Miniprotein binders against b1l550. Designs and how they scored, part 55

Target 1, 279 residues: b1l550
Amino acid sequence: MRLPEELLERARDIHSEAPSHRIKLDRVGSFGLKVPVEFKGFLLLAEADVWVSLPEGRRGVDLSRQVEAIYELSNPPKDPFSLCREAAISLLEKLNYADSSGVSIRFDAPLQDGESLKYYGVEISSIASDEIINKIRVEILGMTACPCTAELIRAYKSSEIAATHTQRSLGILEVSTKAEHPDPDKLASIIERAMSSPLRTYTKRPDEGGLVIRSLSNARLAEDVVREMIHLFLEEFGHLPEDTHILAAVRSMESVHMHDIYAERSFSLDEIRKEISSH

## First folded at step 23 (miniprotein)

Design mp20
Fold by OpenDDE base, fold request of step 24:
Structure mp20 (fold): chain B 279 residues (1-279), chain A 99 residues (1-99)
Amino acid sequence: as target 1 above (279 residues)
Amino acid sequence: DRELYQEYRKLLLEAFALIREAMKLLREGNPEEALRLLEKAFELAQRAFELASDDPFTRLALWLMAQIRYLQAEAYKKLGDKERAKELKEEARELEEEL
């Protein structure tokens, strides 16, 4: 039932009212929207969050305008990087009372794995204010082999290849930069290369054996994986601005213990360069 | 698989184009012509759904089908057919539940 236009005209604009408490809010928006994107030629359904700041003198945000802003830009489907940036800018233009806006887009990114596709988690975001900050988070599963157990077994059994337990590990790289979004496939590749081995969607028995042997030859602690991710990141993305912020993390789902092992480092490029140069 | 995906992609992009035009027509007050385009868009999205092999592609097709049903419901609402609009909204909801 459409309310009569007359009733709409009589209705007070609740959102424009003064709040009972004059407090600025950093983020007000719609979370969990579904939006189509085109990622590297793949049409995908993504989940999106859109938000703006709310000044202290305004009671609420017009959420319908926020949703409209991102959907207007989503047909035809476009790359999520441009969508994030353009939507963030559009939000500020449409909601002139906001001094900041943000858009986050999440999806499982297809990655070629032989003849099949595997997927890794991606979150692409942009925050607009006086400047634009681009953020990307990549999560991909790999395999780690424990060097400690390998050493114990080697000490116990004089074997050339020390048997060790393997576990699935989630690698995480999050990058926030004033530059363009880093390529998530490159970030995923860094994570996989930092682990003992990648996971495969389909492995034949010989291929599985080879994967395990590779893992055993590259036995790494969670700490080793994080350090290797940072090292590889610096090699690939060292050209980013010095104020670029990175989170490198690994969560190893332990098979021997009931708890997971977690390691992380948060840093700016300038900070980590100084640290490495000091050794 | 690559050829099937290309056809899938083509069908969806055509459906998206029809949806854009239908939305424009709805804004311009032409719900009848919008419905014609949306019907065609639904057929394309349905064909794309049938071609979809993987979950992400299936989900997008289903989502698009649901969006088309919502737009059809809006068009019928503008035409004064509330009953048909309700049916289409329910169909859209059912499609979204499969996501």
Scores: ipSAE 0.629, ipTM 0.873, lowest interface PAE 0.7, mean pLDDT 88
Fold by ESMFold2, fold request of step 24:
Structure mp20 (fold): chain B 279 residues (1-279), chain A 99 residues (1-99)
Amino acid sequence: as target 1 above (279 residues)
Amino acid sequence: DRELYQEYRKLLLEAFALIREAMKLLREGNPEEALRLLEKAFELAQRAFELASDDPFTRLALWLMAQIRYLQAEAYKKLGDKERAKELKEEARELEEEL
């Protein structure tokens, strides 16, 4: 088939025209771009979205300039935080009719796991206008155990360590702030520590036994995992600006239930401090 | 295996550097020299692909191989060889399908 650029050369330039309906658009862009990044010494292929706002008087965006803004900054590969911020700024420079721009970069971040690597999900964003807002979302799998079942077995058997069911849980922390992006490894650590036990990539039988024991020792409801995530987040990142917004969530794949359990809390730092201090 | 990864990383960084120079040569109207660099870059990326231990490393090497094929196609287009350019674009698309 023919390239989009060839079609544009044959057609009139409709992008600078006024639209039939004068309605501002918040995000117009190119999504799912593949870009190389360097994260903590690892070269990775990330997925990127780039966009700008489109004023009510302009019909279309210059898509080639959007794509150019990120690709010209991606070789040599650089850390995704710098790439994200610099590309967002470049978008506003190149597309000066826009009043805002945004860049999101997604990748699986490696963590050392014995002799191999395990991975957790990271999505970082920078949204530029008259200021820059930095967002980061971290998702990591862990193991949880049900304290209700453990307490019933303990009471019946008079045991300090009781058996219960375990399940995989996906922990989520999302942070939006005017400060620099929090370190995703620290966010992942907060999530793992809030759960009963981390999910190991390669579990040997001795390691598996140890993981079960730790899970039973730290059994928590999904609701309490979210509360613990918030507690740990405040300990490490309470210094961020007061208008920093956080989402903390857990999706538990309950082994006894047909449906997943989901718990979440959104808050600003100012809001949660007032809530805690009122108790 | 840290030693294996460092070799993978070295190969890719060399390939990225050759790609940067090849893109400069293409802008300056020197597609024949760009093709020489792109051939070497592809060999380095292919070697990195063979060394890749984890899926994310495989994906990056494969993607880079595809990008090199697209640049080679651009170089042949500048030389007037549309037949070769078309073949290289199709190879690049096939590589991207594996992603």
Scores: ipSAE 0.804, ipTM 0.943, lowest interface PAE 0.6, mean pLDDT 83
Fold by OpenDDE base, fold request of step 24:
Structure mp20 (fold): chain B 279 residues (1-279), chain A 99 residues (1-99)
Amino acid sequence: as target 1 above (279 residues)
Amino acid sequence: DRELYQEYRKLLLEAFALIREAMKLLREGNPEEALRLLEKAFELAQRAFELASDDPFTRLALWLMAQIRYLQAEAYKKLGDKERAKELKEEARELEEEL
């Protein structure tokens, strides 16, 4: 039964009422929406979160308008960078009581690996207020070889190349900037280059041997990987604003120990440049 | 296969276009014509699903098929056919469970 429109007009707008407690909320929205996107020519189904701030004098948010705002912008499918920015702006326009908005879009990004596709994790976000802040987080698995075990074996056998154990490692780069979103494929490439070797979806036996040899030649601690990620990031993205914030991290899934090794550094471009120049 | 993906992409983009037009027709009070477009859109999405070679592409096609079934259910509801609308919503739910 559709309630008669007349009854709907008589119903109190619960969302516009004064709350029992006059407290501002930072984020109110819908999380886990499914939205289509076009990422570098690939049509993908992504997961999205949309939110706005709620002033102290308003009881609730019009959640239906939030969902409508992102879906209107999602057909036809567009790149997730533009979708995040445009949706964040549209939310502020449609919900005029909000002083801030945000959109986050998550998906597995396809990356060409020979004749096959491999995937890495991406989260693209935009936050709109007096300014727009763009955020991107990239996660990709690689392989690390332990230099400590390699050195022990080298010392014992007097060999040029020592065998060592290898492990899967998750590399993470998170960038927040007032500039445009950094290219996630470049970020993924930085992570892979910082590790001992990339992971490949299909390894023929000869190719597997080559990957192992490469990893042994580039044995790195988790700490080395993070430092290398930062170094490579500065080379590729040093043109970003000085107030750009970066998180570089690695989680190594240890094969010898029951626990994982984790290393991270959080910094602004200004801070890290000052640190490097002081040495 | 790049050629298969291009065909897949074409089919989905055509389906998205039909959905946009069907939604407009539904707003304009023309559910009969909207249903014709949605049926065509479903066929395109189903063909795209059959061409999908990887999980991300399969999931998008299934999701789109489900969205089309929901829109068809809305159209039938506007026509007063509540039974058919219920059946289509159930089909949409079943498709979403495969995601």
Scores: ipSAE 0.619, ipTM 0.869, lowest interface PAE 0.7, mean pLDDT 88
Fold by OpenDDE base, fold request of step 24:
Structure mp20 (fold): chain B 279 residues (1-279), chain A 99 residues (1-99)
Amino acid sequence: as target 1 above (279 residues)
Amino acid sequence: DRELYQEYRKLLLEAFALIREAMKLLREGNPEEALRLLEKAFELAQRAFELASDDPFTRLALWLMAQIRYLQAEAYKKLGDKERAKELKEEARELEEEL
């Protein structure tokens, strides 16, 4: 039963009432919205979270206005970077009681792999207040070969190519900056290059063999992968503001062990530059 | 196939345009004309769905079809046809369950 529009107009605006406890909330919004985006020419369905801050003097947020704000901007579909920024700004304009807003958009980004597409995980976010902070998180699977096992086998068989176990590894780069969002394909490329080899949709045994041989020739610890990710990131994105924050991480899903290996480093560009220059 | 994808993209973008116009017509109190546009939009989205071979593309097409059904339901509700509006909402829900 839709209540008659007349009853809706007479209903108290509960959201504008004073709360029982005057406490500011950092984030109030709708999570898990589905929104269309255009990512590098691909029309995709993404998941979105939208939120605003709530002042201590207001009981609730008008959630319908939040949803409307992002949907108005999503037709026609646009790039998720612009959508995040524009929606975050629009939320502040539409909800004038909020001092901050945020939008997060998640999807699997298509990446060309020969004649096929592979996908990597992307989360694009923008937080608006007196300034705009842009955040991007990229997750992509690659392959690592263990140098420790390789060394053991080398010592035993004296082979030119030491056999070792390989595992799938999830590489993660998260960047928060006042600049524009970094290109996620470049971030994905950094992760793949930091690993022993990329994953491919190999349908043929010879291609699989070649990938394994490549990995064996480039055996890396999880720690090596993270350090290489940081190195490659600095080469590609060293021009970003010094207050740019980065998380570089890898989770190796081990085939020999029941547990995963994890390594990470969190840093600002200023911090890491000072660290490197001190050596 | 790049050509198939371009056709898929074209169909969806046209459907999105029709949806924008239909939503405007609904706001202006013209549900009959909105329904005509939404019917065309649904046909386009359905054709796009048929062209889609990969999960991400099929999912978007299905989602759009569901959104069109919801808008059609709203239009019929404005016309006083509550029964048809209920049917269309159920169809929209069924499409969303396939996502």
Scores: ipSAE 0.625, ipTM 0.871, lowest interface PAE 0.7, mean pLDDT 88
Fold by ESMFold2, look of step 23:
Structure mp20 (fold): chain B 279 residues (1-279), chain A 99 residues (1-99)
Amino acid sequence: as target 1 above (279 residues)
Amino acid sequence: DRELYQEYRKLLLEAFALIREAMKLLREGNPEEALRLLEKAFELAQRAFELASDDPFTRLALWLMAQIRYLQAEAYKKLGDKERAKELKEEARELEEEL
């Protein structure tokens, strides 16, 4: 229900009052906003979350100013990295009682797949305070082939014919850094290369056979996929600040099991380098 | 396929530009001129919707059509046509429900 403007003039500003319980809140915001972005030449509809910290002495946030901070920057559509960073800065300017702000922007990113497009999940965030921390999460499906079954068939059947079961696996890379966001296409590439084979949106029998053959030559456990993701990430992004934090994970939808297999590792760059050099 | 996407992109960018100018006109108290731009923007967004080949592209075009209807409703409210404003807000909500 919308009320007359004159009533608003007489009403208390509830948001600027002190709360009954003086407790700071870390994230107060508007979530699930629809915003346009431009990603690598594609115009896309993204979903955004915007938030600020709320000091213990302030009861509420001015939600209209929060929404204003991102929508003012969304036309013309711009790349989601700039939009994310600029909106986070604008939030602190518009809501001067906050000591931190954040913006997350998520969308399905197009990736060329032969004559077709396939899509992978991207979430880009910037968190602003006295510094800006950039976060990116990429999720992409690939194919894995079981090495255990491949070995059993080798031992029991002719080694001339290689076979094993294959399944879809969801790979995840999440990076948090003070540097600029890593290129999500490169993160997606790392995930796909860590798996037995990429998934294709359109296949014919020769193409399908090629995918299976490639997957058999790269049979990997979920654990191996995570380790390979880390290895490939270090090769390409080892230059990032030492306090950069990474999560690498895979969920394998095992074709011979009723349940998924999951593996993950989180680390900072300095931590993982010490671990590798100690072995 | 690639040429179709470039036409889609051109239509939407033009619609976004018309929306920017229409919003400026609304702030300046010129709702009648804003409505002319918004009608053009809606036509462009609808043409882009018809060209869209994939769900992400249809979603963006549809969302933009809804935003244009909300702005048209604002313009009619400024002109004192409350019935038209209400109709356009309802249409915008229906478009957003399809997302």
Scores: ipSAE 0.751, ipTM 0.924, lowest interface PAE 0.8, mean pLDDT 86

Design mp20
Fold by ESMFold2, fold request of step 24:
Structure mp20 (fold): chain B 279 residues (1-279), chain A 99 residues (1-99)
Amino acid sequence: as target 1 above (279 residues)
Amino acid sequence: DRELYQEYRKLLLEAFALIREAMKLLREGNPEEALRLLEKAFELAQRAFELASDDPFTRLALWLMAQIRYLQAEAYKKLGDKERAKELKEEARELEEEL
């Protein structure tokens, strides 16, 4: 404890008072908490955000009860999907003045990459109120080649292999749904398949040559990568509820032009189906 | 190495289990027995830290070592040894600063 107990009691009293301006707040919470999780056999240190709504008649949130809600559930370490959902429910139980709560858990998820591991970004969230909305965001790095320069090089050389400039690209899929969270490995796979070539954490000389050549053979614009992500997502997850919301995006850093290219599309499943069927 | 990771995982899961039991003992007013378990938990977490092959595994082990020191400080405070409690809290903060 850093402060005397009487000062802490005064802080708790202040939080329960009415504020000078009776305005409700949508999200009041503790952000950047460290929590252990177990993801697919790996024990990891994740970063978590917890929050609740704050009614217009209450000046502050009881932050210690917020922290309690997630830490009481974090030993033994459990999968982040269960942790998010259970902590969000516990927040509403512990802070009964709130009409909604939320928990986000983020970490770098390991993937086997030959003899070593590589990692992709995951953020798993559950928002509880009258119902629970589950959200997941996956970010993974890949490699792309510029189709414009690849076509020019092919035109000037009599070879089936096109040489062009390569660049790193960050692929993003974010899904918000009333159903269970989609498997992040499947989302990562969709992103990797949509790109020309994935990045590797370790590359041998023959392995490195293979990756570069594959990227040049499957050159795509950032816009086309986003379209491919959507196509592959619909094939795998088109069965989700129609009000499921998706964001698909790519940020590409061109090695020649020294600037980022960004493309994105957000949609609900019912919206995108109407759009595709109209063509 | 997958074999090294499985040993790392085994050590940390045992440390988490000892921490759960120590926290129960602290709630029940048994800080001396809690300290015995926390000493063992720290040794396991420290060994896992030494085995860690990747940065994410180092971070978790280090964080757990810090949490164990905070719990030890709570136990010593309940025993009336405020100087040891202060020392352990300082060590916990130093461990967290390395994250």
Scores: ipSAE 0.799, ipTM 0.940, lowest interface PAE 0.6, mean pLDDT 83

